# VH-VL binders against Cytochrome c oxidase assembly factor 8 (COA8): the designs that were tried, part 83

Target 1, 167 residues: Cytochrome c oxidase assembly factor 8 (COA8), of Homo sapiens (Human) (q96il0)
Amino acid sequence: APERGAERRDTAPSGVSRFCPPRKSCHDWIGPPDKYSNLRPVHFYIPENESPLEQKLRKLRQETQEWNQQFWANQNLTFSKEKEEFIHSRLKTKGLGLRTESGQKATLNAEEMADFYKEFLSKNFQKHMYYNRDWYKRNFAITFFMGKVALERIWNKLKQKQKKRSN
Short names: E, the ipSAE of ESMFold2; O, the ipSAE of OpenDDE; V2, 0.75 times the mean of E and O plus 0.25 times the DockQ between their complexes.

## First folded at step 12 (VH-VL)

Design mb2 (from m52 with heavy chain S55E; framework fv_ebrasodebart; at its last look DockQ between E and O 0.02; V2 from the best seeds 0.00; counts 0 for: pae E 12.8 > 2, placed apart)
Fold by OpenDDE, look of step 12:
Structure mb2 (fold): chain C 167 residues (1-167), chain A 122 residues (1-122), chain B 108 residues (1-108)
Amino acid sequence: as target 1 above (167 residues)
Amino acid sequence: QIQLVQSGAEVKKPGASVKVSCKASGYTFTSYGISWVRQAPGQGLEWMGWISGYEGHTNYAQKLQGRVTMTTDTSTSTAYMELRSLRSDDTAVYYCARVKYDFWSGHPLDYWGQGTLVTVSS
Amino acid sequence: QAVLTQPPSVSVSPGQTASITCSGDNIGSKSAYWYQQKPGQSPVLVMYYDSDRPSGIPERFSASNSGNTATLTISGTQAMDEADYYCQVWDSSSDHYVFGGGTKLTVL
């Protein structure tokens, strides 16, 4: 029985560029664009006295970032693969080699590529709609928690002012 | 820091060719494209074409088809635009710009070179 | 090929809201990008329709799409906002980039 070679699912390395911000940073840091997603990762600051609400906000931001990174990395990889397959298929149909006489990769013209883009966009339209929906939901949640954290900080400042007036 | 540095100004005669270079730095060159945009004196922006840094795929404006060639050297992170059969109406500032791949909605030009003036005069 | 139409000029007083339109077929279903160009300078991306504002762009810049029109809005317009503004779309049918004709914003 021939061992079915386990197709190594090329797990897109979650190669979030380990941009390590300086240890003493009191701010969020933005890294260089990721190779696959082209999104800039954010390293979120963790306060020494992080409240449970601040922690929840940070986690939600982190999860949303990871979600975005994975989504766009996968989309870009899928696009690149399908584009290459399309080009190869069309060249083959034309009886053309994958390389020109000069040794360059054979390319399709703009008109032929337009068909690919139309089909690709059409096929992925629903996926994009779901992404947008989920993006809004996530960002709404983040904004909501940002508001809560802001209120908590205001309240804590007011309590500290009252204690200083009572002493 | 992301930078696109273009070659210096060129003066050419009608019928000649010009090759403008655009050296990219501060990012992974192959993860982005390069678009070329020109601007005639006192005119708007005219898209010329773009080249993918990943696959080397090119697409040119129909008006420039057959006269323009875009290439990349990944080893030097440099893009090139050659325009042939120059005419007086090709006198313009030529810009390279980084194409940020936007999968769904298109590709913004998020970083621009300083521009290269090409003058075509008799 | 898609054609994007912009008004050739828009004038506003300081502190007023400037609106620059870009009209094109089905532009509302496309991502429109906006570029600012000051005299003798390279264009600068000032707005993503479907993305966050580029770093360094003031919050007074906003963009919207509706139907066949994209709009760049500059609230509280300042003298430093005087520039040429270009809309741009990517045409997925041809893989072409299309620029509008540009709008000169004058702050009076």
Scores: ipSAE 0.019, ipTM 0.546, lowest interface PAE 7.2, mean pLDDT 85
Fold by ESMFold2, look of step 12:
Structure mb2 (fold): chain C 167 residues (1-167), chain A 122 residues (1-122), chain B 108 residues (1-108)
Amino acid sequence: as target 1 above (167 residues)
Amino acid sequence: QIQLVQSGAEVKKPGASVKVSCKASGYTFTSYGISWVRQAPGQGLEWMGWISGYEGHTNYAQKLQGRVTMTTDTSTSTAYMELRSLRSDDTAVYYCARVKYDFWSGHPLDYWGQGTLVTVSS
Amino acid sequence: QAVLTQPPSVSVSPGQTASITCSGDNIGSKSAYWYQQKPGQSPVLVMYYDSDRPSGIPERFSASNSGNTATLTISGTQAMDEADYYCQVWDSSSDHYVFGGGTKLTVL
């Protein structure tokens, strides 16, 4: 039964991950799964003395996470919508209602549902191929910058060690 | 050499529609997006929306939702922007710009067309 | 939707350093881009991804982005740098572009 006359306190979307890392966290940490993408968002730690190179790496990882979240949220929503439309269309062709006598959603048998799964995969094959290509390109770039940051940190350690010995 | 060449200036009456073309050359059209940006006389840049060259997916600015349609013709490497139900405050220079979706470069608008003046007046 | 605020104008003498600011709530968490527009011309990308410079843009152009402020810096400013400058961010949540209001750089 729809709520009548009650004050609406929250209108936040259920599909957005609303995790809040501790204010004093010194680590990246992983939030709960997003309702729509089923992916766990990473909240990236920002150290007080983040180098320009470290900042570029963090922003690239954040951008890639958002791109990935958007893709899978959209695909999961499309899957759910198209599945329901397929079921409704096949039930209509058979002259059946959308709900059983008990009020439960009517379903199709496994053989009929297999047709949907095959059609969905075929329809979206090219999209998933381009997603995989872009995913690998993004992860190669991230790995490259991780290597650069690692070398920067080693260099800074050697410079600090050299400075300590000269004292 | 990468170029975006836009259609010529237009004069329209309120309530009409305008369709601006943007012909791209010097790159693989389907690997990039096209963004549309307008600039009213003496004003700043206002983003209108973008279209993916790959799948033709669009994303429009909230202000223009329902009045704008962006399309592409991949066989001619041409993007189109149509703005309907024109008002006098739609008088502006309309730019197309290439969206580079490259992890190394981010999301710049790296090449711009020459602009198309659309004047809406009685 | 991010709101980006730029000063309406900045004036510098030739050879001096010009700084053009772009203020936005936590803009340092976003990638910032800068465009130059001369009168009667199309905008030209001059900085991208906070601090990266396109091929053909002089080294005297630099930029930074941290906290609530992105800054475009032009050292050794020349008369040909006189133009309007726009900052812009990409809002990855909406896939929208957000532009600042623009800054007119005058070289006296």
Scores: ipSAE 0.000, ipTM 0.539, lowest interface PAE 12.8, mean pLDDT 80
ESMFold2 (binder alone), look of step 12: mean pLDDT 91; pTM 0.941

Design mb4 (from m52 with light chain S29D S31Y; framework fv_ebrasodebart; at its last look DockQ between E and O 0.08; V2 from the best seeds 0.00; counts 0 for: pae E 16.6 > 2, placed apart)
Fold by ESMFold2, look of step 12:
Structure mb4 (fold): chain C 167 residues (1-167), chain A 122 residues (1-122), chain B 108 residues (1-108)
Amino acid sequence: as target 1 above (167 residues)
Amino acid sequence: QIQLVQSGAEVKKPGASVKVSCKASGYTFTSYGISWVRQAPGQGLEWMGWISGYSGHTNYAQKLQGRVTMTTDTSTSTAYMELRSLRSDDTAVYYCARVKYDFWSGHPLDYWGQGTLVTVSS
Amino acid sequence: QAVLTQPPSVSVSPGQTASITCSGDNIGDKYAYWYQQKPGQSPVLVMYYDSDRPSGIPERFSASNSGNTATLTISGTQAMDEADYYCQVWDSSSDHYVFGGGTKLTVL
C-alpha cells in the first residue's frame, strides 16, 4: 500500500522484493519513481490459482495505486506551475525583473516563499482532506481483505489433507 | 496588532498640494504594499494607486496620472501620498490600506487606516 | 478600465437573506472582493472572491463570482449588517483596482 503524504516522501510496501528472474515472478515488484507523481509503482504478482477473494484484493490495491498516482501527478504539476506564477507575480509587484544580472532566474527569500507554501496548502486544504479521508478508507479495505485472504489460505491448508492424490 | 495610522485632517486652497502620511506597525513593512483610496462626501470609494513597500514601485489610477506621487520611508515604515493642483472635487476622505501579497486570491486590501479628511475650498 | 455596477440600495427584513450584485464584463475571470463600510468608519474586507472569508467575518456572509456577475449574500441578516457594501476587482494585467459604486443595505 502506498504511503500517506507521498508528496514529500515515498517508501516501499513491506515484504516486497525488487526483482525476480524473467518469466517466473513470485513477488510484487517496486518500479522506479514515476516522473509525474514521484511515487514508486508496485507491479502486482498474479498467482496461478488466484481465488475470487485474492482477485478482489489485487484489483483494489491496483485501483488505489492508480488513484494515488493520478492525484499526486496532478498536484505536483499544479504546485510547480503555481510556484512559478507566484514568484513572477511578487517580483512584478516589487518592480524587479524575472532574471538577475547574471541571467539566473530571480527568486524570493525563504520568508517571502513562506506565503506561497502557506497559501498553497490553504487553497488545497479541502482537496487534501478528501484525499486523506479516501486514502484511509481504501487502506482500511485493503487491510481487511488482506486479513480475509490470510484466513482463506490457512483454511485451504487444512483442506489439502482431504483431497485425492490424483494430480 | 496590525495598524495603519494616518496624519490629521487638512484644509487647502485650490491649486495647492497635500501630502498625507500613513504609518504602519505590527508587520514587516517591506513585505506588503500600500494602496490609497479616497471617498468624496456621500460618494463611493475611488482607487488612487499603490506603492510597493519593498521597491517603491508605483502604479497610479489613470485619472490621477501626473497629479499624484506616492513614496515610502522604510526606516519609519511610513507611506506618503501627495496630490498636487488640488480642485474642489478633490475634497474627500483619503484612506491608506495594506496590499496583501496573495497570489491565490489576488491582492486584497486587508487593513485600512482611519482616513484623512482633505477639504479644498475657495 | 473595468466598470462595476451595483444597485444603489437593497432592503431586507431581519432574519432574511440579502443579495447584493456587482455586474462587470467577465467579472468571473477576475479577482473580486467585497468591503463593508459603516457610517463614519473605514471599509472592512468581508469576502475574498469565491467564498473565502477573512478572520472574524460571520459564516452568514458568502460570495459567488461567475460570468458577468459577482454576488455577496448575507443570510440571517441582522441590524448590525446595515452598511454600504462595495465590490472591487483587481486586474492583474494592469495592476489596477476598480470599485463598484456601492450598495446601501437597509435592514427593516
Scores: ipSAE 0.000, ipTM 0.464, lowest interface PAE 16.6, mean pLDDT 78
Fold by OpenDDE, look of step 12:
Structure mb4 (fold): chain C 167 residues (1-167), chain A 122 residues (1-122), chain B 108 residues (1-108)
Amino acid sequence: as target 1 above (167 residues)
Amino acid sequence: QIQLVQSGAEVKKPGASVKVSCKASGYTFTSYGISWVRQAPGQGLEWMGWISGYSGHTNYAQKLQGRVTMTTDTSTSTAYMELRSLRSDDTAVYYCARVKYDFWSGHPLDYWGQGTLVTVSS
Amino acid sequence: QAVLTQPPSVSVSPGQTASITCSGDNIGDKYAYWYQQKPGQSPVLVMYYDSDRPSGIPERFSASNSGNTATLTISGTQAMDEADYYCQVWDSSSDHYVFGGGTKLTVL
């Protein structure tokens, strides 16, 4: 049976920020902006006694972050590519060179670029709607789990106080 | 319907010139360009150059620089390609194609002429 | 000038999936176009803007472009799909069109 070559999903190279937080950090760290998504990655702290609920919240946050990184990396790439294509096609239509007499890259004026932005937004409208929907769903789930973790922590603190009063 | 109709086959001697015409119809000629592509017998497609239907701006393949001239007549919606100093290796089918250049489609050659055979023989 | 490399030939059985590659340096940063040419006919645009399909082109035709490789995929290949296929890019730096060498698809 010929091994079905794994479709290498063109995972946009997750520019895993090589920023390693100090091992002794007791808090989340924010990395520099990713070069593709322009989003700042968060390095989540892992407590030594992480509860199953805390772990679930952390995983959900990580997955949501990865999802956002991938989405925006792809969108920025698409935007840049289509923007360049628009500029070049417009210059071509005008019979203008890609460079000015001074050797600078030829550009379009703000009015011409406004047409690009309108068209780009129109083309990507559905994609952005789905993104927004999923973003809200993910963030709602995160918020829900944050609430659960908060309640768990409160309960654990109350139990510890009761045990100290009984001794 | 969009159509590109080319002139008929040509037989030329080495050193002569050939001028192929491409009449466009079914679209606004000045909103698009015309590209010329040739294909030698049994060979692949070779881009020769293009001309803007709007400005008349041209760009030619480096290999053909100095030997090729592309022109348009907007009144008749006709593009012309002249190739000078013909050689035996210029024997090919010559195609005109509409150049679409816009935000949504990029730069495809979306409609092609039927081709014009140019034979260069001694 | 960009150079596009295609395999000279690809053979598939009817109903199988054909894959034709077009390799070029950073071709994924450019838009790829694909043309079908049958013997004695003019080329026909079959894919544009990497993966968009012109009207009248069957849904079995698809394409992708990433990294250094553009790919034309024909699912459920039919005898009528036997043709030469050419990839093409536009080089924005020179305003030149560049064709691949072409691939002969044979349906066996």
Scores: ipSAE 0.012, ipTM 0.564, lowest interface PAE 9.0, mean pLDDT 85
ESMFold2 (binder alone), look of step 12: mean pLDDT 90; pTM 0.931

Design mb5 (from m52 with heavy chain S105K; framework fv_ebrasodebart; at its last look DockQ between E and O 0.01; V2 from the best seeds 0.00; counts 0 for: pae E 21.5 > 2, placed apart)
Fold by ESMFold2, look of step 12:
Structure mb5 (fold): chain C 167 residues (1-167), chain A 122 residues (1-122), chain B 108 residues (1-108)
Amino acid sequence: as target 1 above (167 residues)
Amino acid sequence: QIQLVQSGAEVKKPGASVKVSCKASGYTFTSYGISWVRQAPGQGLEWMGWISGYSGHTNYAQKLQGRVTMTTDTSTSTAYMELRSLRSDDTAVYYCARVKYDFWKGHPLDYWGQGTLVTVSS
Amino acid sequence: QAVLTQPPSVSVSPGQTASITCSGDNIGSKSAYWYQQKPGQSPVLVMYYDSDRPSGIPERFSASNSGNTATLTISGTQAMDEADYYCQVWDSSSDHYVFGGGTKLTVL
């Protein structure tokens, strides 16, 4: 699930029907997939009148995006590197026949590759478990601060309404 | 592959200014910061300042306030550092480094440019 | 405006364990990092404060950070580990960085 983070940021939180994020967050945009992670980055809008709480939320979202981009970029690189090393090792062991494929990379059939995929998934199981746990922790923090920003905006609207009636 | 490639060495006279470039590749430039660090001959690393690739927000070391300006050009994924009113103790190798956002571990400098030697002599 | 203090040099024999300290006021509550710089080269991030390491950094590198001292430990030290080592903290209140003075590791 390389693109989980970017897709969640563009939708309202679960359990809040018709929730519309603050106007400042609605000006974010999604770029094309990153070359290394295959994740679509969010390019966050920074308004000139950003409150400290809104800044904290934006930084948490930026930090989460960077963490997610780096995790999948590293995982994709590791997968590609180890896959190539596995194929090279097996082809070198076989020697003959496969060396005569000039101008092309020799590949292994599905049965031969199954050993690689099983080993890769097994050795990376714990990393993906920690990733998933940390993903939920990060999204909980972001959701928490989204709520605080919403309350701040409501409070500011009430203050402004009271000032207008006094003036 | 993430790379930071800096402009070439400079020789300057006291009182002049220098502008060092840092071209980034292999990542989304606007999602990270760039930090500038210098190293005088035979000395340690000295942090100069930081600029966001997204907002252009800057934080300068207090020692350099008023003399340093950091900018970015997002269309070319390039950061710039200009140091004005140069003096002989500004002779150093100037590095750019990418600021990685890490929720759990803070903001390390995970990729560094090759460095740019700036020599200030009369 | 934190100040980080490192010993100027540390010498070890090949195969021994090198220990490089970084002292700072309550550094254990801060995010500290370690950088390696070989002669004529740019610094390289080698350790996080929590003993995570970037790809390509040997397992013999480890780190700890507690109280007023962060420590980089290199077990089974090799000649290729000879370099200058810098500790660094990130100050979240100012978004500023502070480096230690550096430690020259010599492998006899």
Scores: ipSAE 0.000, ipTM 0.453, lowest interface PAE 21.5, mean pLDDT 78
Fold by OpenDDE, look of step 12:
Structure mb5 (fold): chain C 167 residues (1-167), chain A 122 residues (1-122), chain B 108 residues (1-108)
Amino acid sequence: as target 1 above (167 residues)
Amino acid sequence: QIQLVQSGAEVKKPGASVKVSCKASGYTFTSYGISWVRQAPGQGLEWMGWISGYSGHTNYAQKLQGRVTMTTDTSTSTAYMELRSLRSDDTAVYYCARVKYDFWKGHPLDYWGQGTLVTVSS
Amino acid sequence: QAVLTQPPSVSVSPGQTASITCSGDNIGSKSAYWYQQKPGQSPVLVMYYDSDRPSGIPERFSASNSGNTATLTISGTQAMDEADYYCQVWDSSSDHYVFGGGTKLTVL
């Protein structure tokens, strides 16, 4: 009996964007929107002489990106599922089929869908509040490390100028 | 109080038809559906179909297609289930149940009738 | 058509926890409902929407749904909980209801 492969629930794969930047790139690249999160992934440039502080910033940006990708991938899947269930339930209540006479997928009008959006937002309000809080915390940390890296770069440039004046 | 009251027990011959009634009370009939479920002696529950209290739209189990007809009378808040071409294996307790509509999570059967025994014997 | 599989029987001692499983393909993506049926009585909804409990159902009843398995859990099982239990799902694509085969819970 052929092992019916367990259809892996597409748990939103941690969207390793299959986008590969050119090997000789000296800057960050933005990939196409991820199919699950609809967010554009950034491929961060790794300099040859990356400082420990630059590396820490890069890692924090990468982790934040991954966190954001996972959140929105899951949220979009939940939204799509609940939206479909809402439509089906509403059509059922009306005694309408899932398909029109023309064979098209039956849909609800914008007014009917407004109830869905209101309820979805209400239900997910706390989740979105936590997301926003964590988003601000992460971005604040990133901005803080960006400032530190900028100061480090300024200091290194000043040291190099002093060494060139002494020789 | 929400109640579903079904018609009494029926004895039928093979090839005959039976029509079971389910009178609903205590709620707005058109805001819910009615599902029919049967249970053969010593067996599990088998879903037969459902009908919208609002539109009268029906959906039947594939096994019963062509033999079952569900109808509603909104004026009396009564649902009917007719099963035709009865066989011995149609001997069962037949239940009506209220379909609670939920826009997010599906449609449980939250209230049940007392059941109607239908016996098919030669 | 979706098929729901339940164990035919589960036995538990009074005060212990009973667990009744319902297995089906992608059941975790569907809402599962649970019904209790005592001998000679109509089924009673005991759990719906995976984890919601109707009014009048004791708090000792809980349910979960994950992956391919829904589970009804009865904590502190009592003699009055002896009954047949049926899981059910609604398939939104076909608009069909599917019952499990039922599980007889015996309280020893």
Scores: ipSAE 0.020, ipTM 0.575, lowest interface PAE 6.0, mean pLDDT 87
ESMFold2 (binder alone), look of step 12: mean pLDDT 90; pTM 0.929

Design mc1 (from m7 with heavy chain G53Y; framework fv_ebronucimab; at its last look DockQ between E and O 0.02; V2 from the best seeds 0.00; counts 0 for: pae O 11.3 > 2, placed apart)
Fold by OpenDDE, look of step 12:
Structure mc1 (fold): chain C 167 residues (1-167), chain A 124 residues (1-124), chain B 111 residues (1-111)
Amino acid sequence: as target 1 above (167 residues)
Amino acid sequence: EVQLVESGGGLVQPGRSLRLSCAASGFTFSSYAMNWVRQAPGKGLEWVSGISYSGGRTSYADSVQGRFTISRDNGKNSLYLQMNSLRAEDTALYFCAKESPFDYLWGTHAFDIWGQGTMVTVSS
Amino acid sequence: QSELTQPRSVSGSPGQSVTISCTGSSSNIGSGYDVHWYQQHPGKAPKLLISGNSNRPSGVPDRFSGSKSGNTASLTISGLQAEDEADYYCQSYDSRLSGYVFGTGTDVTVL
């Protein structure tokens, strides 16, 4: 029985934007749009005196960003592939070649493409619903930790003021 | 004292070039992103351009894209704005603005230090 | 429009509370970017008033407060004083413009 070659699922390379700001940056950096996800990555600044809570928040934000980058990179790849297949299928059904008489790539009209978009959205509806749910959960967690970090900072400022008054 | 001092403004004709300078003091200039913001007479604030702390990344408003170039010399604690192909609409007070230290969670920074500005007038 | 929308003017009597709104879009305030506020007196450079939606720098009176909800940020001035007469600008980042964006500005008058 011939071993069916495992179709290498073209996993979008985890193209972490090679843009690494210098370690000496005192700021978060917004990179250029990723070529696969089209999302702008954020390079998070790491303070010298980062608290454990701040570190946890930063890690959660980084993980969430990576999750988003992977989701959209894969979604865009799937979209592009299915779009191309749709166009080819429709052109074939119409008895049209992939190229016009002038040698240009044959295209579908806006109405035909609207059908593709409707079908694509319908097909991916559940996937988008799960994404949205998880996105809200992650952002809720991030917001919660933001609140905790804010409280910690306030508390630390108050302690420092008390120490200065006692000396 | 933390200070920004703009210079190089003046009266120029349309189509000419001008170079603005901003001298920074009182802080580690190389550690902060810098920006130019302008204000036309009697108008609001308009962001013009920004440059990362290392100078490796630059950004421009659409209104000045392709005409203006932001640069910096960290050894001289200086920020520059090369303005080419000047137009009447570029007439404004140009402020040098320092980005605040990392204090925000979503990668956006306030401008915590401003210069007094240098006036650029583009008139025939 | 590449600007955040603010009311042109707001007025109040001494001791009153006034609120300035700053309305953006899904590409700036609505995307979760922070909003900053500046005060500018006539002939002066802008001064940072509120950072990160609600943070008050040292030296800024406690009568100034900031908030953000959805696509709108707000600056509230409680106990309005004569010295508060100035132009106020909100500022954020816009992902479409890949740059910072300011509000249209609000003239606050003390009656």
Scores: ipSAE 0.006, ipTM 0.554, lowest interface PAE 11.3, mean pLDDT 86
Fold by ESMFold2, look of step 12:
Structure mc1 (fold): chain C 167 residues (1-167), chain A 124 residues (1-124), chain B 111 residues (1-111)
Amino acid sequence: as target 1 above (167 residues)
Amino acid sequence: EVQLVESGGGLVQPGRSLRLSCAASGFTFSSYAMNWVRQAPGKGLEWVSGISYSGGRTSYADSVQGRFTISRDNGKNSLYLQMNSLRAEDTALYFCAKESPFDYLWGTHAFDIWGQGTMVTVSS
Amino acid sequence: QSELTQPRSVSGSPGQSVTISCTGSSSNIGSGYDVHWYQQHPGKAPKLLISGNSNRPSGVPDRFSGSKSGNTASLTISGLQAEDEADYYCQSYDSRLSGYVFGTGTDVTVL
């Protein structure tokens, strides 16, 4: 017996920006890398009987993911923009065009590009220091709340065992 | 000086639409979740809607679900509330409010900065 | 209808202590969600007084204190002053509504 409809092909892309978890998923899951940040988003499950402590942990994880995605998306765009501006500026002071005689993009050698990397790192040093500080604060808090949730779940299991033993 | 300034309120007929704006200054707007809270004349506070700092998550009170839309433009440091199908019971002073930084000891967000509000009156 | 219940008014003389209760239900305070407190003077926007049940933001006098037990949170003003005359609101999260809820509000009168 033939399978009808097997000849059709999906037209929807499965890239980072088009990822959609299955409806009625009962678990967290990890999507493909975001186009701009290159980070994989986590899609968090919200159980029907989520405790207030579990909600705090989930919100913290969601907020941390959004914060991290936003930071790296912005940094990647800034890096790309400033890199092209630096190359353009240096080529212009050399009297060269943005493209070679063959039509390929003109570039700078590794020594010349090292000036860009040093300038970029110096300009953004304080921003990255604040990012690292906040990253450690967030990860410590996540670990702390994960521990509290784990203890809450163990206590609930021990309470359930105590009820069964007394019956 | 840290400020939130609401605008866009006014007198409208039932069934019409209004769009509220909230302009933020003096802090990094894109780092904080935002909320709308309303207060009917002589009455208490009622939460209306909230939005995450990226705009990726929104929430609404049941009384406004499907009629109101919260949004933000982090490039313009602005929060918005599109209010459609307005009813007399939507008459209130509308505040925008900033959520506090995450408290890593207590794991909580409160509304730490408020605007002065913009008045919306829905009547014939 | 799900509101946090507060007394309509509370009064005291300067220097006295007053306490405002905020009673919730099993879908909000009773489930263990945090309570926040706001002060609102006439014609002004609300101001955060207490976050996370008992934490004072910077600039809030230490005469304001908060606590939570069971279904009830309390705001205590020790050493009541004239500028404390205002409306006070508690706030929590409600899992049934999937959103925030405010208390009914308490008018504090000094003298």
Scores: ipSAE 0.300, ipTM 0.707, lowest interface PAE 4.6, mean pLDDT 83
ESMFold2 (binder alone), look of step 12: mean pLDDT 92; pTM 0.946

